# VH-VL binders against q9nrl2r1430to1533, part 65

Target 1, 104 residues: q9nrl2r1430to1533
Amino acid sequence: GGVHELSAFEQLVVELVRHDDSWPFLKLVSKIQVPDYYDIIKKPIALNIIREKVNKCEYKLASEFIDDIELMFSNCFEYNPRNTSEAKAGTRLQAFFHIQAQKL

## First folded at step 3 (VH-VL)

Design k24 (framework fv_ficlatuzumab)
Fold by ESMFold2-Fast, scan of step 3:
Order: structure tokens, then sequence, then C-alpha cells
Structure k24 (fold): chain C 104 residues (1-104), chain A 123 residues (1-123), chain B 107 residues (1-107)
């Protein structure tokens, strides 16, 4: 696919962070509050890590950026049953992401 | 300093709708979820739904889906719950309650509650 | 829906006694349980969130414990001002549900 400007990735991350449903994704899950999370999820990621990677110019292709965002949602749905507030937030934020990502 | 002010009482006929208000003060209105909970006389608490005042996103108890509508007016720091197709079983005290800050899990705590509005539905 | 069942429905204690209130979830809710105190004629007040964290201003005699399906609220030395209904709530999954409440009275 195409190579997109880093400003486009930063814009999209900012929109995700500002979205009502971003709360499960802002930071890595606390091991103290959710002790079994890291036993189940082997590739943890969060918006703060993705934003740092954008700022450090670590994404060379739009597909790499999209893969990290999709990993974040995949982790959410793997750990959280469908009726949890985390899974509901993930479903809505992922739909929002898919609409915004079409602009990339 | 945090206050959630609700009207004391409302009386409505079956089949009508009601729009209850909850005026918030003493904090940044858009930074906290707002929840609505009711309590029928002598009964337990029942969660109706939540709204994030920042973006307006809502989650509802399925029992109230299609009948309850949660909205906010950011300019007046006021939350509203509209309940339609009222029946006598809707007679209850309706509370608004301040939820968690937007960056925390919703529902983690309801730290401040309004005094409640007694809704009586009778003909 | 997750059903929260509290026990006992009511109890009467003597001043200074230790009281234990139970709350059972019909399926695992992790640690996502809060406890509320409701005095007669008043709105509920947050006591405990996340199963074991005391809310600001709540006296040390109140403590919460438990995980998964079984949760407990303990009052180490009951006082006259503790007369109230106590409600547990899960916020693990939608819809959030409350128990039926436990009424605490003083003999």
Amino acid sequence: as target 1 above (104 residues)
Amino acid sequence: QVQLVQPGAEVKKPGTSVKLSCKASGYTFTSYYMHWVRQAPGQGLEWIGEINPSGGSTNYNQKFQGRATLTVDKSTSTAYMELSSLRSEDTAVYYCARGTEYYLKPGLYFDYWGQGTLLTVSS
Amino acid sequence: DIVMTQSPDSLAMSLGERVTLNCKASQSVSSYVSWYQQKPGQSPKLLIYGASNRATGVPDRFSGSGSATDFTLTISSVQAEDVADYHCQQYYSYPYTFGQGTKLEIK
C-alpha cells in the first residue's frame, strides 16, 4: 500500500484518544488490577505506545500502523467477553477507526 | 462542592413521556460519566443507563432500550433522561449519579448522587 | 443478565459487633463490585469500589473483599449511624446490576 505522512497517523491517533470509547486503550492494562491479563495477552499494546511509535517515526508503511491498531482491538476482544464495557467500547471505537482509516 | 440537583417530584399519566433533569455543578461536567438509576418504593436499585457528556455516547440497560433516552446540554451542565410509554410500574425515585472520569472504566464508582426525583405514574 | 444476590435480607446487631454482609454474582465479575450505603430517606452513598477500595471519607471500620462470584462487606464494630440498607453492584458487564439490598438495624 501507500506510504502516508506521519501527520496523518498522529491526527488519527489524536481522534482515537479523544473518542468517548478510548478509555480501555489509553494505557497498558494494569497487572495489579487485572492479574491474569498478561497470562492471556502475549502482545500487549495501547494508544500511548502507538502514539510514541508515530512520534519516533517507527511506522514506515500505513499497513504497519493499521496492524498495531488492529492488534489493540484483537487483544480487547480476546480478553473481554462481549457484554463487558471494554468489549462494547472496543466495538464502537474499532468501527470509528475503520471509517477514519479509509481517509489514509 | 459537587452538586447534582434534581426536581423533587413529577406526576404523569400512563402512556405519556417524562423528561427528568439533573443539573451538575462544582466539577468539569464533560470529564465524568453520568448514570441514571431508579428505585421503586421499598425495592432495590435498577441501572437505566450511562452517558459520556463529552461525546454523547450512551449505553442502556436493554430493559429500557427504546424507551429511555439520555442526553446532555453542555452549555448548562445539565443531564436529561426521557422515559416514554410510561406505565404504573415506572413509579419510582429516579437518581442521576456521577460516574467515573472519562479515562477510567465506566461504572467503577458512582461517587455523587442527586437527591432523586419521585416519578408517580397513575391515572 | 448477571444476578447479584445479597444475604441476609436483614439483620439486627448490637453496638460494637462485627457484621458481615454477603453478595454473590451468578457468574464471575472479576473484582468489579461496588458497595453503597443508603440511609432512610437519603440517596445512596459510595462505600467501596473495585471490591476492596474504600471511597474518600469512608471510615476504616468498613472493608470490602472478594473476587469472581463471592464478595463481602465487613463493618468491624457497628455504630448507631450505620443503620441503613446496603447494596452491592457489579459493573463487569452490561447491564450493570444491583443486589436486592441488606437492611442493617441496631437492637
Scores: ipSAE 0.427, ipTM 0.853, lowest interface PAE 2.9, mean pLDDT 91
Fold by OpenDDE, second read of step 4:
Structure k24 (fold): chain C 104 residues (1-104), chain A 123 residues (1-123), chain B 107 residues (1-107)
Amino acid sequence: as target 1 above (104 residues)
Amino acid sequence: QVQLVQPGAEVKKPGTSVKLSCKASGYTFTSYYMHWVRQAPGQGLEWIGEINPSGGSTNYNQKFQGRATLTVDKSTSTAYMELSSLRSEDTAVYYCARGTEYYLKPGLYFDYWGQGTLLTVSS
Amino acid sequence: DIVMTQSPDSLAMSLGERVTLNCKASQSVSSYVSWYQQKPGQSPKLLIYGASNRATGVPDRFSGSGSATDFTLTISSVQAEDVADYHCQQYYSYPYTFGQGTKLEIK
């Protein structure tokens, strides 16, 4: 808890959230609206969860943070067919992330 | 309640452009993709494209790529479809239709439709 | 593009009869299929999504089934107000595509 200075992780999450292609990743998929999602995706994650982990200082290494972000994209590509809005958005956002992650 | 309001009709000549409007109300405009679908007289439905009103990202049917342009005005909750280089084959009723929440894959169906705009393209 | 083929193109049924409309995809679309009802002079209305889920307000006489390539819309007991064109649609991949439609009439 408490007020923290904006860390590199925090800043990157902010940039990801603000990106036009972040919409598939902002929050967890609703089980009610997507009944089969959690039958397929066993480690669900989203930007709001990652942001909370950052705020709670749960990431001690950049690699841990990167792993969660990559998991988020991996889940997207596992569940969504290639020619879907989600997959296309994910592809672009992941490319953006890879560029920004170099600053960590 | 959710409403999508479209003008009744447009008449255009071949080679010109038209910009159709769709005013949305009764829901958070930026939370749902807006789709455009047309139906030629006596024919089936044809998907044109979609737009995310939040960020403005679009996806088009390749058939209309470069000729159709989807935009939105968030301040008025209005979606637009501009179609250029009009041909007689473009004569159809053009519908705007709301998809469900954009982040849900199974929600890419159209739960609400405008009444459609009849576009007639003739010399 | 994924082609959705509906059958039959048209049919006439008596009141109270069971109606079966078919939709076949040229390739697997999982369960990402929707059905729409379009009455004369009206815009389409969503009936079924996710192949088998009834949309809000849709009478329980309507049901959807199927997966992968073969889908069915069933009306257990057809009513006079069911006269319409019915369209199937896949939203598995771009471009989203519709069937050519089935016209349902009452004898």
Scores: ipSAE 0.026, ipTM 0.741, lowest interface PAE 3.7, mean pLDDT 92

Design k25 (framework fv_ficlatuzumab)
Fold by ESMFold2-Fast, scan of step 3:
Structure k25 (fold): chain C 104 residues (1-104), chain A 123 residues (1-123), chain B 107 residues (1-107)
Amino acid sequence: as target 1 above (104 residues)
Amino acid sequence: QVQLVQPGAEVKKPGTSVKLSCKASGYTFTSYYMHWVRQAPGQGLEWIGEINPSGGSTNYNQKFQGRATLTVDKSTSTAYMELSSLRSEDTAVYYCARGTEYWSKPGLYFDYWGQGTLLTVSS
Amino acid sequence: DIVMTQSPDSLAMSLGERVTLNCKASQSVSSYVSWYQQKPGQSPKLLIYGASNRATGVPDRFSGSGSATDFTLTISSVQAEDVADYHCQQYYSYPYTFGQGTKLEIK
């Protein structure tokens, strides 16, 4: 149920945050530092936002949590060309996420 | 006081390999990317690759992929770059440089640099 | 690979003059550009990162500007200790690439 799933979501977010490749995903992209980001990405999200949603019990289903994480990766690959450090980090972190998500 | 200590010079024959060292001190070694950059005499800087000392993950400039190997020894806070199949064109000063913290963009800025090792490849 | 081209190759300035060094990327690198100072016989030292952010301990006379493909490093009042090669670098995409450098001399 709900309580067990929320604990699992928090644990998974913590594991993602600790991963070497989490740096592009820790916080929302700065409009000042990257002015064109919000012209391209219409549904911005980051690990700090997802963690806040977990803490506020906003995910009712595991699929909603997974969808937000996948949106985060989708945004990364839409904005960042394949040869960027962001795209390479996203690829490795997404693979790690898919392994960990099997526990959900 | 952050320091990256490299040997001053190495002389090698073509076709051999070299393993250059970079001993770090004054910070948590596993918290920052380590980059390797070379500079041929009178030329610009050329990025070779990066390593995350925490997990050992590496990214290489494709030009050096297969010839360069980046490793670390966490117990001695030492980074290594091995370069194989040496040619005269590999004659350069080889720098190690500290990148950003592993939770931030690698290569964002190289805030501390070693003094460099002059590698001379000659017959 | 993204090619970074610096101009001029070299320049000689009088003390107190304003100097501008240019760096052009062959394709957009957003603001992901750093500048390094390399004094004769020394390793490079970070001056600017993210196109316009001055590194800790770098004098106020150094400033960076630009975005996309065109970047500038400005020294508002050149001093004798500023004799060095200046290198720009993009870290937008792999492999990270540097310009060929601009040599600054004092007349």
Scores: ipSAE 0.229, ipTM 0.775, lowest interface PAE 4.1, mean pLDDT 90

Design k26 (framework fv_ficlatuzumab)
Fold by ESMFold2-Fast, scan of step 3:
Structure k26 (fold): chain C 104 residues (1-104), chain A 123 residues (1-123), chain B 107 residues (1-107)
Amino acid sequence: as target 1 above (104 residues)
Amino acid sequence: QVQLVQPGAEVKKPGTSVKLSCKASGYTFTSYYMHWVRQAPGQGLEWIGEINPSGGSTNYNQKFQGRATLTVDKSTSTAYMELSSLRSEDTAVYYCARGTEYFSKPGLYFDYWGQGTLLTVSS
Amino acid sequence: DIVMTQSPDSLAMSLGERVTLNCKASQSVSSYVSWYQQKPGQSPKLLIYGASNRATGVPDRFSGSGSATDFTLTISSVQAEDVADYHCQQYYSYPYTFGQGTKLEIK
C-alpha cells in the first residue's frame, strides 16, 4: 500500500538510470532514427515512462512494475540481435535489475 | 584540445606481461568510452576492447578475453591496457582511441587516437 | 564475427581523378560503418561515421555511402595529401571489426 511501494519503485528506477548500461532504455526509441522499430515492437516502453507511471501511482502491485521493466528488456532482445551493444547492455542491466528487485 | 598521449615503444620477452598507458587531456575523461586497437606490421587494425571510465565496465574481443585487462585511473585521466602471456604475434602498434559519450551507443566510432606504442615481443 | 573485406588492396591514381574504395560486410551492419585515413607513420584519423556523415574538419571531397553489406568511400578529386591507407570498420556488433585496408598512391 501507497507511499512505501512508490518509494521502493522510485529507488529502483533511479538505480537503473544510474547504471552504465541504461543508455538504450532511458527514453523511447526514435522512429526517425530507427524507422522499423515500431513495426516490430508493439508495446514500446522506456525508463522515463516507467518512472512517470511510478510518480502517478499507476502501479497497484509490485508485479505490475516488474512486468513493465521485463517488457522493456524483452523489447530490447526482440529487436536487437544478440551481439549488438544494445543487447549486451540489456543483458547486463537485466541481471543488475534481478539483483535489485530482490529488495521489493 | 583533445589529446591522448602514449609512450613510444616497449620490448618484452615471450611469456611476460606488459601494461601500456594512455593519458587523456582536453575533455571530461569519465564521459567517453576508451578503446584499445592494435595493428601488426603490414596488417589491418584489430579491436581489443572498450572501457567506460565512469563505472569501469568493460567489453572485450573474445580473442583477448582472459589475456587483456583494461583499467582506468580517474585521478590522472589515464587508461591502461595490460596484456599477459605475450607471444611473438603480439608484436604490434597499440593505440588507445576515444569512443562516443557513455550515454550514447558505446563504441560507435573513434574520433581521437593516441600516437600508438610499438610493442615488440622477441626472445 | 563480422568480416569486413575491402577492395582493391591498392590503387594508384592521377591527381584530380575520382577515387572509389569499397567495403563489404559478411552480414548486414545497417549503417554502422566508419572510415579512417592512416598516413605513413601516423595514427588513424576519422573521416566518415554512420556510413555517410563527414567528421568535423574533413574536406568535402570525401563522401561515404552504402547500407547493409555494401559501403563506398569516394574522393571526388584526389590530392597529393590523400596518399594513405584507408580502413573501414563496423560497430554494429561485438567484436568491432576492420577491413584489411586499401592503400592509395599517386602515379
Scores: ipSAE 0.014, ipTM 0.694, lowest interface PAE 7.3, mean pLDDT 88

Design k27 (framework fv_ficlatuzumab)
Fold by ESMFold2-Fast, scan of step 3:
Structure k27 (fold): chain C 104 residues (1-104), chain A 123 residues (1-123), chain B 107 residues (1-107)
Amino acid sequence: as target 1 above (104 residues)
Amino acid sequence: QVQLVQPGAEVKKPGTSVKLSCKASGYTFTSYYMHWVRQAPGQGLEWIGEINPSGGSTNYNQKFQGRATLTVDKSTSTAYMELSSLRSEDTAVYYCARGTEWYSKPGLYFDYWGQGTLLTVSS
Amino acid sequence: DIVMTQSPDSLAMSLGERVTLNCKASQSVSSYVSWYQQKPGQSPKLLIYGASNRATGVPDRFSGSGSATDFTLTISSVQAEDVADYHCQQYYSYPYTFGQGTKLEIK
């Protein structure tokens, strides 16, 4: 915990965005594409939202930043069955995040 | 059961360095931050710094930056704090304390503490 | 650095009385405050985290409240084993800082 530099959060979000498995997480899920998503997921979030929060200095603690990233993965695993490409991508990206988050 | 075991006492001369140990058991050592806190006789608690045992990343209280060095030995689940250029004012009980999981909820509190090592700095 | 100030420095209570200990932060720390109990010759023990959450195994007579800059620890009915120093801590920003402690004694 504690207050962290913007550059650390920004660098980590950029690394996540550039990862091959980021595609399910880049933007909020479309209501037209997936109409039941917002009935199941009560706190939707995506990397573009997290990046904007970083740029606006909305994270006071590394734990708040980590919580938003973990919420993103939690939403993925709650909505998507384990055998889906979305859930598999989420599992790999979450593992990558856990290694990178050691720098925070 | 979670345990953090520290030596009872250490005596050092001014100007020397000391390396204090904290042996963890009963949990996954690499999942939780380890913190170091000291308490001078009759005084309050003072945070020295933290280490993430998984990657070795550290954050220090600026007061101790350059004098304190936090390290871990993952093979023995042991955390170390080395304090250099010792002064009489460094006489205190030194505690290790477990923080939260480094990838977890924002509950950054010290839920388990070692028994403390009394460091006496005297000529 | 965020300064944590506890009050009173010490107090003596009769068994069964309600005790309130105060902790003030020099700037807002949201709800990121913990309370620790420290008996003579022992290490600190976590009582409360996140301003109001009781740690596992802590008796329900202990409760925490507050937010931003003003925090309190309450013991609803003080017992003989509650004789100790009580420390508040903020973990909102580095460096983590503690109050000077409040000593609780029984009359």
Scores: ipSAE 0.000, ipTM 0.568, lowest interface PAE 15.1, mean pLDDT 86

Design k28 (framework fv_ficlatuzumab)
Fold by ESMFold2-Fast, scan of step 3:
Structure k28 (fold): chain C 104 residues (1-104), chain A 123 residues (1-123), chain B 107 residues (1-107)
Amino acid sequence: as target 1 above (104 residues)
Amino acid sequence: QVQLVQPGAEVKKPGTSVKLSCKASGYTFTSYYMHWVRQAPGQGLEWIGEINPSGGSTNYNQKFQGRATLTVDKSTSTAYMELSSLRSEDTAVYYCARGTEFYSKPGLYFDYWGQGTLLTVSS
Amino acid sequence: DIVMTQSPDSLAMSLGERVTLNCKASQSVSSYVSWYQQKPGQSPKLLIYGASNRATGVPDRFSGSGSATDFTLTISSVQAEDVADYHCQQYYSYPYTFGQGTKLEIK
């Protein structure tokens, strides 16, 4: 991938960050607030890490970028039961992402 | 110095609605979830719902969904709970309580509580 | 809904004794349990969050333990000021639910 793809990834990450339902995904889960998270989730990721990878040109293919975003949602649904605020936010943000990802 | 200030008491007739207030100070109002919890005389605590003051998103205990409405006024750092179709069983102390910060898992715990408003519903 | 059941309903302890309060969830809540102290006529006060983390300003004689379905609040040496109702709460799943409370008295 190139600068055109990098611009598209950056635009999408910015839209995700600005979404009302981004709060569970902005930064890595705190071990102090959620002590068992890292016992269950083996590949933690968050939007700040994905954005850093975009800025460092670490995504060579759109599929790699999409995989990291989907990992973020997968972690959310793995850890959080469907009736939690996190799972509900994740469901809505994932639907928004799928619509926006049509541009990739 | 976090403070959540609530009126001491309200008296309402059955079938009416009440709108209870909770004025926050000493922290960034939009950075923490606000929860509402009630306690009937001599009974335990019952969670009513939560609101994110930043975006206004809410989640309710199904027992209160349709009767309770949570809102905020960001300009005055005030949270509100409106409860409609009041019955005698709604007689309770109603607390507002601060949840976790916006950027952390919401509802992890309630670290600061208002003093509570005693709602009496009687004819 | 997840049901939280506390035991005993009430207990009376002598000053300096170790007191143990129990809280059982009807299904696993991981470590997502908080304990609150409520003195007569007062609002609840956070004691413990995340099953075992003591809140700021809470005396070290208070400790929490447990995971999954069984949780315990321990007061290592009861003082007169500890007379209160104690409530456990799960915040693992909606709706958030509380136990019925345990009343602690000094005999």
Scores: ipSAE 0.007, ipTM 0.617, lowest interface PAE 10.0, mean pLDDT 87

Design k29 (framework fv_ficlatuzumab)
Fold by ESMFold2-Fast, scan of step 3:
Structure k29 (fold): chain C 104 residues (1-104), chain A 123 residues (1-123), chain B 107 residues (1-107)
Amino acid sequence: as target 1 above (104 residues)
Amino acid sequence: QVQLVQPGAEVKKPGTSVKLSCKASGYTFTSYYMHWVRQAPGQGLEWIGEINPSGGSTNYNQKFQGRATLTVDKSTSTAYMELSSLRSEDTAVYYCARGTDYYSKPGLYFDYWGQGTLLTVSS
Amino acid sequence: DIVMTQSPDSLAMSLGERVTLNCKASQSVSSYVSWYQQKPGQSPKLLIYGASNRATGVPDRFSGSGSATDFTLTISSVQAEDVADYHCQQYYSYPYTFGQGTKLEIK
């Protein structure tokens, strides 16, 4: 993208990336480490993809940005049982996201 | 070369606390979770907990919750496990172990282990 | 907590024999099982992760299989240097738990 001030979306994505519980969400899941992931999850997404979309100004509405973040969490809870480290990290990061999203 | 260096042995009295160290080198310390595992003489391995050195977040085995405290010193690339209210059954070899550097799933399995510290708890 | 049970507790094999070590989880752990080799006086070393993936530098005579609750570590032709305790571990849910270990000896 073009020149822009750091948007609210960029700042929020940076805060999510820096959060201790972001590790399951930083990059797409590896087929080598989790071979059945892409059999179960049909719309994969991760923070690096969302950040790239923000930088390219691909989100026209705040709702589109929020939908992608929520898809990321939905995928986590669909694939990972509730007592896993991934699901627990997702629960905490989602709560953090909901608080930060109110400050747009 | 990746190294996790631990002291060979520690002797403590019941009721006291111990702080065991694990000095890491040969990799970016903040990019990998550090786990602590113990092994009592003649017994299997027991997971104590994990720490993310980047932010300091921890997860503990409930058996050790409140007695074990995991910390790191990023300036020296050293991880610490403090165990309080020591009992004779805490006599064991204590290992630090590196979790995998896979951004989607750090800490999945332990790819490198320290040599272990033998903690003996006796009067 | 998920209980991991290994069998047998110990076994003695002749050089070149095929060795099978078993690990059973008290509930499904999908494929999230690792195997570690611990030679006398040494720390554990990763052999297998994700039930069937061989770690870097591990000889191809070692293989893992299984899913859900039943897992197997196989050594296709046992060598003298394979004398060790073998531990399975689930990393499916907290707390991570290990089996009690299987001791492998050579006759």
Scores: ipSAE 0.007, ipTM 0.614, lowest interface PAE 10.2, mean pLDDT 86

Design k3 (framework fv_ficlatuzumab)
Fold by ESMFold2-Fast, scan of step 3:
Structure k3 (fold): chain C 104 residues (1-104), chain A 123 residues (1-123), chain B 107 residues (1-107)
Amino acid sequence: as target 1 above (104 residues)
Amino acid sequence: QVQLVQPGAEVKKPGTSVKLSCKASGYTFTSYYMHWVRQAPGQGLEWIGRINPSGGSTNYNQKFQGRATLTVDKSTSTAYMELSSLRSEDTAVYYCARGTEYYSKPGLYFDYWGQGTLLTVSS
Amino acid sequence: DIVMTQSPDSLAMSLGERVTLNCKASQSVSSYVSWYQQKPGQSPKLLIYGASNRATGVPDRFSGSGSATDFTLTISSVQAEDVADYHCQQYYSYPYTFGQGTKLEIK
């Protein structure tokens, strides 16, 4: 952990948010729109929550940051069938993340 | 061809720890979840947990949280399950099993299984 | 935790008969159910995933059906090599859970 690592996390989250395929991940899934989501997904997370954790310096290690991003993708693939727009967006965004995470 | 190779047997005393291995081949190791499942003699299957080899993220059955630790070694395409504070009721066959490809599948059903390691915990 | 209950516990069939194995979930699991075949002394093998999709290499005599809480595995014409324990599993929510298994034997 350190200031340099936190700055890198902030930059990576910003790049993820700006990506065309970030739309399923920008904020928590609505319980009104998707009522069974929280019955299936027990550890919900989204980019706005991860960004807030970065801003509050809650990640001590790069591995903790990477684990939260991977949890976000894991939740997407757990809930959404493979041929949905959400799952396809998640697949592309996760590939982008893996390339960018090499900078960490 | 996809293969998951596990040692045949391990014998441990109560109170000790064991680290079981599962060597994967025939596919891109980091593209698929790895699950661990056990089967006590004459009993059904029990899910222990899973690991994403790419990011290292894990999900555990609460029954094993704190005693089971799942890890991977990407350089050797090997998954590990460490189980601590062993009890006689931990005697079981322990399987590793490949989950569906996390890039293209929402679910995590198990398409390939290792042959299993028989862990015997006795004094 | 979601409890998966299989029935019957064991079943003895004659060659060529239609076999039906049942699996019930304690709450809705949508279609997120898989079936595994485990022959004596061997590891489990995937037969069906997503309630009704046959896995690659699995003979077409095996089929799955069901949704929500009630699931069925059918073998249209049982063969000698089908002697095994059959396990259903839900992967709808963590922790993933299995039924207790159904033992299939030939008379």
Scores: ipSAE 0.005, ipTM 0.570, lowest interface PAE 14.2, mean pLDDT 86

Design k30 (framework fv_ficlatuzumab)
Fold by ESMFold2-Fast, scan of step 3:
Structure k30 (fold): chain C 104 residues (1-104), chain A 123 residues (1-123), chain B 107 residues (1-107)
Amino acid sequence: as target 1 above (104 residues)
Amino acid sequence: QVQLVQPGAEVKKPGTSVKLSCKASGYTFTSYYMHWVRQAPGQGLEWIGEINPSGGSTNYNQKFQGRATLTVDKSTSTAYMELSSLRSEDTAVYYCARGTRYYSKPGLYFDYWGQGTLLTVSS
Amino acid sequence: DIVMTQSPDSLAMSLGERVTLNCKASQSVSSYVSWYQQKPGQSPKLLIYGASNRATGVPDRFSGSGSATDFTLTISSVQAEDVADYHCQQYYSYPYTFGQGTKLEIK
């Protein structure tokens, strides 16, 4: 994508980071705190990694950016049962993302 | 020093509503979840729900969903729990408790607790 | 809902004895278990979070262990000030649930 698309990605990541429900997604899951996470989740990702990729212009297409955000949510729902605080935060943040992503 | 201050007691009649307060100090109010937990006389602890003071998002124990409403007033660093349609079985000590919000791990544990408000529901 | 079951319901120990309190979850809760001490007439106080991490200011005679469904709180040498109800809690899944409590007394 173009410069305009990269600016839009940065704006969306900032909105996600500032959202109440971003707390499970800000940084990679700690192996010390959650030892089995990396046995289950093969492609870990978090908002800090996505933001760095945006800043380094690593997303060529909006679809690549959207795929990384969706991977983040998919990992959340794969690891965390529906009734966990992470899964509920993920559900709300994903809904917010889908509304904002219509601008992309 | 973190403090959560609650009134000592409230007495209400069956069928009425009560709004209990929890005034926080000693930390950034919007940086931590606030939880509500009750304890009936001689019984264990029962989780009612949680609120994120930053945006006001809530999660409830389904047992209290529809009867309990959690709110906050950021200007006074005060959390509230309103419980409607009171029954004698709602007689309990009601605690507010601070949940630590941290990243990349399920759940929130309660690091500081208020002193509790004894709610008595009787006619 | 996940049911947390504590055992025993109550126990009386002599000063200086090692105390073990058990907590069992009806389903796996990974390591997302906290232990709280509640002295007579007081609010609960956090002792252990994440099954095994001691909270700030808690004496080192308190330790926690376990994972999945079986958890233990240990007091290596019980003191008179340890008379209290002890509650375990899972914070893995909503609704968060507590055990019924174990009452610790000195004989």
Scores: ipSAE 0.005, ipTM 0.646, lowest interface PAE 10.4, mean pLDDT 87

Design k31 (framework fv_ficlatuzumab)
Fold by ESMFold2-Fast, scan of step 3:
Structure k31 (fold): chain C 104 residues (1-104), chain A 123 residues (1-123), chain B 107 residues (1-107)
Amino acid sequence: as target 1 above (104 residues)
Amino acid sequence: QVQLVQPGAEVKKPGTSVKLSCKASGYTFTSYYMHWVRQAPGQGLEWIGEINPSGGSTNYNQKFQGRATLTVDKSTSTAYMELSSLRSEDTAVYYCARGYEYYSKPGLYFDYWGQGTLLTVSS
Amino acid sequence: DIVMTQSPDSLAMSLGERVTLNCKASQSVSSYVSWYQQKPGQSPKLLIYGASNRATGVPDRFSGSGSATDFTLTISSVQAEDVADYHCQQYYSYPYTFGQGTKLEIK
């Protein structure tokens, strides 16, 4: 709830990074590996970028932090069909995030 | 260097369960997904499922959901596949295979395979 | 499930000939296709991943190509040790699926 909850944001990002299903979200999608990704996804984001924003005190409100995490999941579900390993990982990690974010 | 060691053969009766092992060496066991694939005599390869040895998370081919259980023992770097309610059509060679970690997508292809365990299910 | 269909089921070639094996996916799998070589009595061995990348230690005569639904494995000059079953696999979507295999024999 506070204006600056950077320690809480850092703790949550660390828990997300350690989760088994974080692998699609650790770094930005490679244009070389996935050439059409940036034609479809207009606001790319990943956990390494979100963590850097936390460390630089760029989130003023918990809602801004939550919005970036939700954008990451939204991008995953927009690009990846339901039955892909990425989409299934995203579904499980998003559920984990919603549980952890209850305190924010 | 990388090795996945499996027993040579198992014979089981219909209706029983079997637990097959795959002992890994030559790499950090928790850094790579482990997959299980079977091959019936004269047929193609069929993916059973995968496990992340770090956290124990699993994904299964729905055909085996509820019958196959994948587990690991991190202290011995050993992966296990238990298959229950065995039928004659479960007669096959069962392979464990290491998923390759490539950028942020672990387990995307199988760079090392065990030698396989021949499971025969017969009355 | 994505169905992978290989063709031909079997072929016999003369030493030194160029061999082309085909693999078709029932829907787009991007470039997420691997090829495995399986010699009689042995486990499969990775040849190609990501449709076109040779695995470490694989001879230069093996090459892969294709994207979306149509993939090929080419052996530029077949040798006696290439007698094997060749399997394609998609790892784009769960469950991961393999083709039925192509058996390569020498005449």
Scores: ipSAE 0.015, ipTM 0.697, lowest interface PAE 6.5, mean pLDDT 88

